VH-VL binders against Uncharacterized protein aq_532. Designs and how they scored, part 8

Target 1, 203 residues: Uncharacterized protein aq_532, of Aquifex aeolicus (o66814)
Amino acid sequence: SDYLLRAESLFSQLKDANAKEETPYLYGKVKGYYEAIKLYAVEYKEDRIKTLFTLMSKNTKKAVRGAYTEREPLTELITFEPRVYFEEYCDGIMDECFYEKHYEKEKFIELVDYFSLKRRVEFLRNHEGKYCAPFDFGMAEALFNAVSLELMQEKPDEKVLIALREKLEPILVMAEEKLRYAMKKELPCYRNRLSEHIGYWKP
Short names: E, the ipSAE of ESMFold2; O, the ipSAE of OpenDDE; V2, 0.75 times the mean of E and O plus 0.25 times the DockQ between their complexes.

## First folded at step 1 (VH-VL)

Design R7 (framework fv_roledumab)
Fold by ESMFold2-Fast, scan of step 1:
Structure R7 (fold): chain C 203 residues (1-203), chain A 121 residues (1-121), chain B 107 residues (1-107)
Amino acid sequence: as target 1 above (203 residues)
Amino acid sequence: QVQLVESGGGVVQPGRSLRLSCTASGFTFSDYAMHWVRQAPAKGLEWVATIWYDGSNKQYADSVKGRFTFSRDNSQDTLYLQLNSLRPEDTAVYYCARGEDYGDYWYFDLWGQGTMVTVSS
Amino acid sequence: AIRMTQSPSSFSASTGDRVTITCRASQDISSYVAWYQQKSGKAPKFLIYAASTLQSGVPSRFSGSGSGTDFTLTINSLQSEDFATYYCQQYDSYPYTFGQGTRVEIT
């Protein structure tokens, strides 16, 4: 697709900016979105590709500009919240419509073990994953965001969800292993950022 | 098609030099870190060197450090390994390999067919 | 350097066997382990990364497990094309190191 070609161009810009070394978290996010785009390109799903390309482009722009700072949000996590989703589709009424929609989504939630993935990504976010495993966490966050976005679709694509889960798992494991190691060895990435997570340490 | 093709191997006497080349096709060469791995006759695999996608970072095995020089030309999709001061123990098949990247850690997902370097006894 | 030791160095097996090859690192390398298959006279073929993630296109009879210092490659129901030498590799830190290889031969 045209978006796939444009995505490849964005990825090339990261190389010129040395983003891999200077903004590894953002580099990881861009790579994660790019991998998700490739899966949808095979399925000719232009709407999904457009959404992911927008996210990829935004993060590429930040990386190229060197907008990575200590004060930026730790994560841009997108989560699928069943209650919010069902309330939007059922006029906020917890009746037969709500239960029908729940049943429709439950298969997909189970297919990817969504809430387990959510807890793992949130753990990385809350425990310095951005600093202790920046590339891996960034890529995992982007792929998880793609899973969340697909679950929000009226008719989630089972084939793409399986492929996203399969791409996400090894990256998530890598990020978790790096964080575990940093915690065990009390590395600077973990130790020096701890106070930023504890509100009472800061004015 | 996606492939790596090595060339430049041969038979030389100790102390001489060779230049190995590896030509990439079917993928965006400049997006990947590249590696050289060698294998002596009837022995296992030994990592030789790593070069990042833009040539900015190079790593060498201690056994070749100071004698081998790794370089790349992204405009020609070609990788080079300059082998200087060759020793009999450098006799091996030399493979170039593509590094797949997760957090700047490399596993080698694509390999060339290899080129034989023989340093005479 | 991190030393990678494989067990066994070689063994004989028959088609249909369940085969396990072990790889031990001299220090904690988390899950930064890849596995390769090499047939006589050919280049190595990539199988697994991150200790347990199978490369697309590699038969599902191959699987990997482990973390820290102990890793295994399992072939569930060995096929005729699986007779080869298998190598583990750590990519946790430079210098990258391979195990000595495990040669799987037909009985």
Scores: ipSAE 0.000, ipTM 0.445, lowest interface PAE 15.4, mean pLDDT 83

Design R8 (framework fv_roledumab; at its last look DockQ between E and O 0.02; V2 from the best seeds 0.00; counts 0 for: pae E 17.1 > 2, placed apart)
Fold by ESMFold2-Fast, scan of step 1:
Structure R8 (fold): chain C 203 residues (1-203), chain A 123 residues (1-123), chain B 107 residues (1-107)
Amino acid sequence: as target 1 above (203 residues)
Amino acid sequence: QVQLVESGGGVVQPGRSLRLSCTASGFTFSDYAMHWVRQAPAKGLEWVATIWYDGSNKQYADSVKGRFTFSRDNSQDTLYLQLNSLRPEDTAVYYCARDRYYGSGSYLAFDIWGQGTMVTVSS
Amino acid sequence: AIRMTQSPSSFSASTGDRVTITCRASQDISSYVAWYQQKSGKAPKFLIYAASTLQSGVPSRFSGSGSGTDFTLTINSLQSEDFATYYCQQYDSYPYTFGQGTRVEIT
């Protein structure tokens, strides 16, 4: 797909900005979205690719800016909220529509163990994952966002959801291991909260 | 398909030097920290050195510190280990291995290994 | 440096046996332990990390357990391809250290 080629070209901008070293969280975020795009490309699902490319581009621009300004902000966390989705999809709260959509979505929520993934990603986000496992946390958050977005689709793609979860799990485990190690050893990434106010040192 | 291939081993006399290489394929080499691990004949595994994804941080085992130099060329997907002042005790199969962590070194296990290259130091 | 001690150093087993290999760290390393399998003349193969997390593609008959200083690798119902030397490794702190290895030999 055209979007796949365009997505690949975004890494040239990241290289020029030295984003991998200067903004590893945002670089991870961009890489995560790219991996999700590749899963949809083989099935020619252009609507999903377009949405993910937009998020990938947004984070690329933040990485390029962040590399120059020595600041790396937290970016979007997209969650599937069943009640909110059903209210919106059913043009408000409608008992019949609500039950039908709840039943349909429940299978997919259980397939990926969604709320377990959500708790783990939120834990990383709230406990210095950005500093202690920046690349892994960023990539996990992007892949989790892709899972959330697919669950919001009228007809979620079961094959892609399984593939996303399979990619996400080892990355989450890596991020969690790094954070636990940092907590155990009281590393600066876990203790130092001033870097986000002052900015990071550039070599 | 992820692959690491070592080369440069051989038979040398004590005090001589060798340059080992490890060529990576099937993954984005520049995104991973890399390691060298050696194994003496009929002995166990011994970690030798670590290099971060960008070459900025290098760690060495005390037994080789000052004699071995680790480097990488991300443009050619290749690792180098320069072995100087070789001793009989350095006789081993040398493996290059990929850190499981994407983008840094040191905190994780070694998930991909090469086939190894034999270094024999004999008089 | 953290010393990793494996036991036993070697033993004979038959296909279908339940095999347990132990690994003891000289200090608390939480769950930062990996396990590797090495067959004669070949490079080590990654099996387990974080003491108990199985690497993708590794058969489910392999399992790891433990925390702190005591760790175990278990092979439930040994297969012919499992005769090999097994190594534990800590990645809690530099320098990374391996156990001495445990050789599982066919009876």
Scores: ipSAE 0.006, ipTM 0.481, lowest interface PAE 10.9, mean pLDDT 84
Fold by OpenDDE, look of step 2:
Structure R8 (fold): chain C 203 residues (1-203), chain A 123 residues (1-123), chain B 107 residues (1-107)
Amino acid sequence: as target 1 above (203 residues)
Amino acid sequence: QVQLVESGGGVVQPGRSLRLSCTASGFTFSDYAMHWVRQAPAKGLEWVATIWYDGSNKQYADSVKGRFTFSRDNSQDTLYLQLNSLRPEDTAVYYCARDRYYGSGSYLAFDIWGQGTMVTVSS
Amino acid sequence: AIRMTQSPSSFSASTGDRVTITCRASQDISSYVAWYQQKSGKAPKFLIYAASTLQSGVPSRFSGSGSGTDFTLTINSLQSEDFATYYCQQYDSYPYTFGQGTRVEIT
């Protein structure tokens, strides 16, 4: 894929800019997009690659320019909002019927446990993940965006969803653990999150 | 606006069961670990149980292990504490409390408390 | 379980007084200590965490100090609304445990 080659070049540029140390959140974000693009490339999903590449490019530009600071707002989060419909269900006992709530593309939502992923990402997003686990958090967001993007497709690819989930979950765990550790130990990355950022979690 | 409201307390005989509920409002319930703390009449505070935000982990005081079961329904913003095999020493006001830490951990103690529900175990 | 021993159990004070309550842990718990205020017939109120960090909205006359095993809650100038029972709590490890409480009464 041409986009894959471009993504590789873009990521190399980011490395050259020492973004991993200077802007670890964005580095993680870009890294996440790069990983997602690689997955999509294997599956020949060019339309998704284009979208992710655009986001990758945007965040790379921010990182390389050095314009982004840890005090700036978080970058974009793509969320899938499934349509909801109700199905009448009768238990056959005394003609008692009730309505069951269903989601569009429920099969795929359940496959990746999407709402759980969403909640976990939002947890990190809302509570200082950027400061205490910037790389993992950024990468998690990017991969989550890819999951959301896939779910938005007319026909989501099950294989891609599984691959994305398998990559995302361990990263989420790491991000969550780092944040929990920072919280418990009252690390500077957390204590100073509302004032001055003085670093992120490092073992 | 953040609020916890306990319910389900009452008077029961030893050996009986009771189910307490705690309804949360004003915050994203599913993002917080939750706790139960009880206080016997004219006594101090005693931690009872902790449940992770997703229910994946539960911790109990030794005094209630095997008898009490902690659960939560995040879709209903509600905690449940099933009290089985109740004893007179379980008589207390039971408080539900939110962990100050947002997430799966329980590291920063209890920042929000309900008003409690009284459980009395007596013959 | 980690024991939290508060002292004193109770005492009388007057408005304007500097009040000090101590809590001793049975082992080193770093700074994983919280303080609560409980008024009669009411639920506890969260005051301090991390031994010395004041919860948002709590008056600045309240302060906490200590690390390791010895901790202190101080009310710099006691106000009429401060007469209550205070509890320390450790959250270093399960089971979480509280001190037995200190009742601050009006002279």
Scores: ipSAE 0.000, ipTM 0.548, lowest interface PAE 11.6, mean pLDDT 86
Fold by ESMFold2, look of step 2:
Structure R8 (fold): chain C 203 residues (1-203), chain A 123 residues (1-123), chain B 107 residues (1-107)
Amino acid sequence: as target 1 above (203 residues)
Amino acid sequence: QVQLVESGGGVVQPGRSLRLSCTASGFTFSDYAMHWVRQAPAKGLEWVATIWYDGSNKQYADSVKGRFTFSRDNSQDTLYLQLNSLRPEDTAVYYCARDRYYGSGSYLAFDIWGQGTMVTVSS
Amino acid sequence: AIRMTQSPSSFSASTGDRVTITCRASQDISSYVAWYQQKSGKAPKFLIYAASTLQSGVPSRFSGSGSGTDFTLTINSLQSEDFATYYCQQYDSYPYTFGQGTRVEIT
């Protein structure tokens, strides 16, 4: 498709800017969106591809600019916020009613274990995953954003959700392991984070 | 197909040098940290050295520190291990291995191995 | 350096057996343990990392557990292709070290 070819061409801009080395978080994020676009291309879902391509293109521009300006900010995190409702049921024998908590699209939330994914990505984001596992974290964040966007659809595609989750899980595990190890062993990425935050904690 | 192929092994006298090579294919070599692991005849595995994806950080086992030098050429997808001042106890099959980790930072274990090259140090 | 001690050094087993191999670290290494399988004359094959996470493509009969200093590899129903030597390895800190190996032989 036209979007898939255009997505592939963005990597020449990243190469020219040395983005893999200069902005590894954003490079990973662009790569994650590209992997999601490839999954959607199998299903011929151009509208969803278009949305992902826009995000991919935006992050490519930020990676190129970041390589030039020596800056690499965190970019978008897209979360699906399901409505909560309560199902009432009553026991006629006991003459009492009670409530069970439910979520909209609960089937799909459970299919991908969405709340666990969200918690795990947010943990990496809040604990310097960008520095200790930049490529993995960026890629995981993009794939997580793709999951969120699919859950926001009126009718989420189960096949796509499963494929996205299968792609996301090993990358997320790798990012988590790198971060945990770096924090416990005080690797340079962790020590750099300490240096950047020392002034915040001083009187 | 993901593949690592070692070469450069042979029989040498103590005190001499060899250079081992490992050529990678089927994956983006410049994304990965790489290792050398050796196995003496009928013995277990011994980690020898680690190099980060860009060559900026190198670590060596105490038994080879100062004698071995690990390097990589990402333009040729090739690792090099220079073995200097060889001793009989360096006799082993030498494996190159890929770390699951890519980029800078932590290492996560060795998921792809070559078939090894034999180094024999005898007088 | 962190010493990794495997137990037992060898044993005999039959197809279908449940096999458990123990690896003990000389200090706390959290969950930074990998397991490898090696057949004679071949390179090691990666099985498990982070003490319990199976590498993609590894049969589900393999499992790992442990944290801190004590780790186990379990093969729930031994197959004919599982007769090999198994190594644990710590990657918590340099120098990375392997256990001495456990040889699983046909009875």
Scores: ipSAE 0.000, ipTM 0.486, lowest interface PAE 17.1, mean pLDDT 85
ESMFold2 (binder alone), look of step 2: mean pLDDT 91; pTM 0.939

Design R9 (framework fv_roledumab)
Fold by ESMFold2-Fast, scan of step 1:
Structure R9 (fold): chain C 203 residues (1-203), chain A 123 residues (1-123), chain B 107 residues (1-107)
Amino acid sequence: as target 1 above (203 residues)
Amino acid sequence: QVQLVESGGGVVQPGRSLRLSCTASGFTFSDYAMHWVRQAPAKGLEWVATIWYDGSNKQYADSVKGRFTFSRDNSQDTLYLQLNSLRPEDTAVYYCAKEGYEYSSGWDYFDYWGQGTMVTVSS
Amino acid sequence: AIRMTQSPSSFSASTGDRVTITCRASQDISSYVAWYQQKSGKAPKFLIYAASTLQSGVPSRFSGSGSGTDFTLTINSLQSEDFATYYCQQYDSYPYTFGQGTRVEIT
């Protein structure tokens, strides 16, 4: 895949620029999307690779250009919303279409335990996980976004969903443990995005 | 300041067991993941196992899974590695090591090491 | 498992020399590489993490670089206390793996 080769080049460029030290959240996002792209490349899902590469590229530009500031959002969380998807998809014949497509989507939602993943990512977003474990949080959010994007497909790929879930779980666990570690040690993670991971930033 | 002291090594016949201990001082033991790394005579380093700060997650090298058990007692600042069904190829110096913590890519390097304890498995 | 291969396995050097040790990973490990120094009969000593960040107290003559699959440890001006075996380690994923080591010997 052309997009895979471009993704490899982009990730190498980000590492060489040492941007990971200045923007660990964005570096994590890029790494997470890159991992998702590699999973799709094995299955020759070129359309998904292109979509994920676009997200990877956007985050890489922010990291490399130094566009990330205290005013930049730390999160671009994408969530699969079954009702919204069904309403868009099932125009004019909602009851039958909702029954059919809801049943199909519930199978995939259960397969990856989607709402559990969503709650965990949102917890990290809302409770300083983005400051205490910015790299791991970024990576987890990107992988979760890939899960959400796959669930929005007409025919989600079970093999890819399982692989994404297996990749995402240890990253979420790591981010959660880093947040709990900081809370246990009563370390302030707030206002510390571009300095030491768990140190205090002085305005 | 940071010290890790291993003990419990010795000479044992194949199929026997040993229990290694590592006592920590100079840091808040309960806040850090801990590791065991071994080194066979005249060979390189081999990671053996990792245990998280609260004991909730344990990882083992494939060569020792099912035979070695890693545990910790945070009230005593002590690690334990139970070595069962020992084989000649388990002969090595065993080091305990403390996790480092780094900003951008995780905490899984080993910033402090003990002096090591020698395990010899021979007939 | 990710295989870490160091080169050379050993080499001779003199004090004052600039020496470079290479470490190659069998797959992309980003910058999740640490370097250790081990003197005969002693435990390893931590030098570098994240491929290029020096541990506090490590002399500035030591430096690390690289990303992806190729990494280097450089000693700018070799001192008598630097004759030792050096190991790289990846911590990208379990199982954690070390290179086979590079022995720096006196000429």
Scores: ipSAE 0.000, ipTM 0.442, lowest interface PAE 15.3, mean pLDDT 80

Design T1 (framework fv_tarlatamab_arm2)
Fold by ESMFold2-Fast, scan of step 1:
Order: C-alpha cells, then sequence, then structure tokens
Structure T1 (fold): chain C 203 residues (1-203), chain A 124 residues (1-124), chain B 109 residues (1-109)
C-alpha cells in the first residue's frame, strides 16, 4: 500500500521541525507506530496499517505544532479491557458467549504478559516518564498501544503480537532505567513534578 | 504591550560573577521560551542561552563559549528570566539582551521583541 | 561547531530589490532550522523581522519576505526604502541551540 510510503514521508516533516529534539516524546510515539506498521506490512494486514498510520499522522501533527509552540502534551494511551470488550462483543450478554470469548483472548493476554506491560507503561506515564525518558517512553507507549489494538481484534495476529512484545521490551526497560536513575538522583525532570521553578532555588 | 527589561549589568573584574535579570510584561510569560543574546562593542549578535517553558521541563541550552560558566533560569511567579554568569572573562564584555520565542494562531515568531539591553564590562 | 555565513555587506539603490542569504557549515538550511531574521539600526536594540522561515512579525513592512533558496535561508527586500539601511542578522536552530550569522550591513544609496 501507499501507507508505508506515506508513513516514511512523515519523518521529513519531523526533521524539518527538529521534532526529535524539540518534542522527543511525540517523536518517540511516531517512531513506535512506524515500527508497528512495518511489522504489519510483512503480514499484509492493511486495516491494521491504516489504523496505526492514522495515529502516527495525528502524533506527527502534534509534534510539528509542539516544536514551534513549546507545548508537548501527552497523547493517547490505548488499553484492552477484557470485560468491556466481552460485554460489547456479546451485545452486553454474559453467560456462554462471555466465557467463550474470554477463553479465546486469555491465551493472547498470557502470550504477551499484557497486564504486566500495562502496569509498566502506566507507571511511566504517571511518574514523569514523558520528561525523564521522553523518546523511549513515547516509543514504548505507541508499541503498547499497537498490542492493545491487536488484542481488540476478533482474530489477533499471534506472530505480530510476539514481534511487538519483543520490540517493546528493551525500549520499556530503557525508559524504566532512565526514570529510576532520575528518581534516585532527583534530576530536574523528576523534581519538576513538585512544581519546582528552576532558577528560584538554583540561581 | 509587550515589554522586556534587562538589569544587573555593571563593571566586574575577570573571574568575577554577575546575575542578570529580565523582567517581562504584556504576555503570558510562563508559556514561552526565553533567550539571552549578547553583542560585544562594535560586533555582531551572539546567542548565549535558552530556557524552555515548564511544559518542556525548563530544558536549557547554551552556546559553547559560555557552557559550564553561565546558567539560565526563570521564575514564572515573577515573570522573570535570569542569567547567572560565573568566571567572567574580558571577552564576555557585551550588551546582554533578553528576547522571547513567540507563537500565536497565525504562526511562530522567534525573537520578535527584545529588551533595551544591559551592559556588562569585564576589565581589571 | 556550526558556523552561519552571511554576506558581510550589500548595497542597493532606493526602490531596488536585494536578497540576503544565510548558509550553514553543517549542510543545507531547511525549514527545520527555523531560519529567523533580525534587523538592527545603529544605537538601537535589535528588532524581529521574520520567524520560522517566512512568518513576518507584526509591524514588518510588506516589502520584506523570507524564503529558502538554494540550500540557504533568504531575506528579500523589494522596493527598498532609505530607512531599511541597517545590519541584518540571520539565526538558525540546531537541536535547541541557536546560531547567529555574522550579519549583513545593507547600504541604501
Amino acid sequence: as target 1 above (203 residues)
Amino acid sequence: EVQLVESGGGLVQPGGSLKLSCAASGFTFSDYAMNWVRQAPGKGLEWVARIRSKANSYATYYADSVKDRFTISRDDSKNTAYLQMNNLKTEDTAVYYCTRDYYDSSGYYEFDYWGQGTLVTVSS
Amino acid sequence: QTVVTQEPSLTVSPGGTVTLTCGSSTGAVTSGHYPNWVQQKPGQAPRGLIGDTSNKHSGTPARFSGSLLGGKAALTLSGVQPEDEAEYYCLLSYSGARVFGGGTKLTVL
């Protein structure tokens, strides 16, 4: 599809905006979605590629805007909630349908250790990961969102889920190590969560 | 109306220290990055330092010529940016200006307004 | 260390057209470097003219325009007026850092 070529062209916009340095979190998000798109291109899943490209494009626009407006907001965190999914898929009906769909999803949830990944990503998001490990956190969040989106599909792609998990793990570890270091050393990125104004106490 | 007013300049001996202030008014100071730019007598403009807004963790950037000697900071509660200058050298003699990075719905306008400048003279 | 180069001096007749350029030692100048143009008249503080390649500051006369030309940033004045005689500085951004050019002294004669 032309989606892969379109995805590659978004990096030209990011380079022009110096987004890697000016909006490292959003740059990470875009790169994470791009890596996920490449995995689906191998599997010929056009609908997945379209969804991820839409998210990639949205974050690219926010990165370009953020580069010139000095604003880099947190963007989407997509989580798979089994009960909500099963209730929606089964028209809100529990009983046999609920248990059959629960069993079908459980193997994929276990395959990627989904709830462990979810807790780790949420910890980064809630404890200044955006400021202390922006690129790595952004990329990890995008890859995690791809995992969540695939688990929401009627027939999750096992090979893509494994590839996403393997790509996500080292990035997530790096983000976590950077955050732990910042917390231990009380670096400015972490201290700013306490409303510290640099220059008020460090003239 | 936008105003930037620098202060704190003066005569100092080599190896000495000075802290410059830039008082801002007429705009939402906390939303914009601030810069310090200097100009030696009879010479061109030289960018010195930049500090981003709180939304970008007050990230700071410095010219190689002042790295490790100068510290840029800000106090958003006072609408003021600062430049702490340590281990001053004769080549640091210049008029120091503060200026903002600005944006609005129409676009991005870096370095649109400048203060009047404050003179720093480093001599024995 | 990035070096930003401008023409040291240029001369133009009143009513004429002149283009000042701004080049970089690290490669082609792009919109990602946020080319910026600043005017300074003798004894005065600098004044912003153009931000982000081509965005005119409020108060910048219509005769000034910014663009990218041949891998450089460009400032064009068309219908030059005597009051435009000044020093013009370009500024490029690299990963959060800013680098000024050496300035172009524009003489209107």
Scores: ipSAE 0.006, ipTM 0.530, lowest interface PAE 9.7, mean pLDDT 86

Design T10 (framework fv_tarlatamab_arm2)
Fold by ESMFold2-Fast, scan of step 1:
Structure T10 (fold): chain C 203 residues (1-203), chain A 124 residues (1-124), chain B 109 residues (1-109)
Amino acid sequence: as target 1 above (203 residues)
Amino acid sequence: EVQLVESGGGLVQPGGSLKLSCAASGFTFSDYAMNWVRQAPGKGLEWVARIRSKANSYATYYADSVKDRFTISRDDSKNTAYLQMNNLKTEDTAVYYCARQYEDSSGWTYFDYWGQGTLVTVSS
Amino acid sequence: QTVVTQEPSLTVSPGGTVTLTCGSSTGAVTSGHYPNWVQQKPGQAPRGLIGDTSNKHSGTPARFSGSLLGGKAALTLSGVQPEDEAEYYCLLYYGGAWVFGGGTKLTVL
């Protein structure tokens, strides 16, 4: 696909910018979105690929601009909120539409153990995961975002959700292990708490 | 010099039990995760179990083939890791290696040092 | 259960370059799987070579390097020496568990 070919070309820009070393969090995010794109390419889901390519491209541009962009405080975490989604999808009406959509989504939420994943990713985000496990956290956040976006689809792809969950799990575990060690040892990445200060800092 | 020395192997009948020990020296034992890896005669390596450091609450992990039969433990005061093997089967026959796992907060982990192994033979 | 696949055997001439690969039945191998490489010679215990894709263990000769290549982990030997003849195993991390590949027998002729 045109998007898959374009996605692959973004890695030449990342290499030229030395993004793996200079912006490991953003590099991780780009890599995570790319892995998700490959799963959808096999399933010929062009609309999903386009959405993920947009996110991948955005993060590639940030990485190319340099290390400075990793100091931005706002995370790109995308979450699926069932009640909000059902109210918006059903025009705020809690009738047959609301209950039908709730039942349909519950299967997929349980399939990937979504709220467990959400709590783990949010914990990493809120406790310096970006600085203590930048590559792994970035990749986990991107893969989790792909899961959230797929759950928001009218008919989620069960096969891709399983594959995303399988890719996300080992990365999430490693990010958690790195963060736990940093917290226990009070390492500079955790002790310095850069994320706590960034909210007041504007370049 | 980092050293890992396994002991406790031997001949045992199916359904029997053995307890392996891995004595460590030359490093701060309590900071490292410890793994048991086995190799059946003429076959490849197979990961068996892992126990994490005190910093990670001594969390334990097992290969599906040994869950509920094997228990990994450690005694940091003695610089020793253990593998309690119960209800042994003939397919558990292998050389059992103790391997140190390095982990750090910068985001890498690897098997660096291995012991010489101890032979466990499960036969009637 | 995840199956990790390696080339069963490879041959290289002394001084030559060879690349061993490590693939997974679960999907593309990433840095999040912490690819590790260990060397084992006949009758000897395994020796750690590389961890976390490309990080060398103390004592690993400069001629060894690790990378990710085409959705697989790769171990490259440049300027192969006769003593490099051995079995090479890769292992990947999946949610708390390590999974070994079947091993590659490297013959130096």
Scores: ipSAE 0.000, ipTM 0.424, lowest interface PAE 19.8, mean pLDDT 82

Design T2 (from T1 with heavy chain T99A D101G Y102E S105Y S106W G107S Y108G Y109D E110Y; framework fv_tarlatamab_arm2)
Fold by ESMFold2-Fast, scan of step 1:
Structure T2 (fold): chain C 203 residues (1-203), chain A 124 residues (1-124), chain B 109 residues (1-109)
Amino acid sequence: as target 1 above (203 residues)
Amino acid sequence: EVQLVESGGGLVQPGGSLKLSCAASGFTFSDYAMNWVRQAPGKGLEWVARIRSKANSYATYYADSVKDRFTISRDDSKNTAYLQMNNLKTEDTAVYYCARGEYDYWSGDYFDYWGQGTLVTVSS
Amino acid sequence: QTVVTQEPSLTVSPGGTVTLTCGSSTGAVTSGHYPNWVQQKPGQAPRGLIGDTSNKHSGTPARFSGSLLGGKAALTLSGVQPEDEAEYYCLLSYSGARVFGGGTKLTVL
């Protein structure tokens, strides 16, 4: 795909800016989007590729700027918010009705364990994952965003969702392990200016 | 209001060491990066070193001319930044200034407030 | 390895307008380099004037303005006063490093 060649050009810009060292979180974001693009390239899904490339390009520009300015802002977190609906089931014998809660795209949500992934990514984002596991957190967030975007499609691609989940899981685990270690040892990356964050992890 | 006061300068022999201090007051010191900048007699300003705030993991950066010889550090409990200078050379002779850096993630370095400077002379 | 270049000296008459520029050997100066402008009078410590291209430091007179012009950072003084005679330094940010220009000696005659 032409987009793969364009994506490889973005990594040349990151190398010139030393972004891997200077902006490891944003470098991770770009790498995550690139990995997602490769999964869609073999499926010839140009619309998905275009969307992910736009995000990859945006984060590349922020990484280059951040490398020169020593600034590394958090970037987009994309979440899928499924519609909730209730199905009514009535027991004719007891004349009682019960309501069962269901989600839009429930099959695909369950396939990737979406709400669990969302909770984990949000925890990293809110608890210094950017500082304690920058590359892994950035990459995990980008791959999670790709999952969210695919769930928003009229018919999600089951094969790509499975591939994204399989690629995301070990990266997410690594980011979580690094953060837990930093929290336990009170490493500088975890110690922040707000005392409220110190109590957040307390059982 | 905002004040930076350098100290620790003096006369040293080539190969010697000095530790400079920058005492800050009038602002939340821990929220800002801190810079050291030097100026040789009759010459221009030269950036030396920078240390970021706790939110940025106290990351440190150095000019190539001082890398491996100088160490920047800070003690947020004392509102003080330090510059440990080892293996001093004649070309390190300069007035050393402390300057306030970036505030939070989204700002660039401000260099808005500077100290009065402390003179370091390296000669025999 | 980056060299930041400024005009070595400029002269302007009281009440006049002058623009100082700041260029880089590595390419065009952008807002991503967070151009800074610092003033230093003889025998005094430097004083911050402008950060992040055009953001005035508290206490910087209204006659000073910062901008980007033709791939360079620019500091413009309008209605120059005698007390503006000083050395002016620009500072650019590169990948963790900070690089000062050689300074411009502004003479007000």
Scores: ipSAE 0.000, ipTM 0.435, lowest interface PAE 19.4, mean pLDDT 85

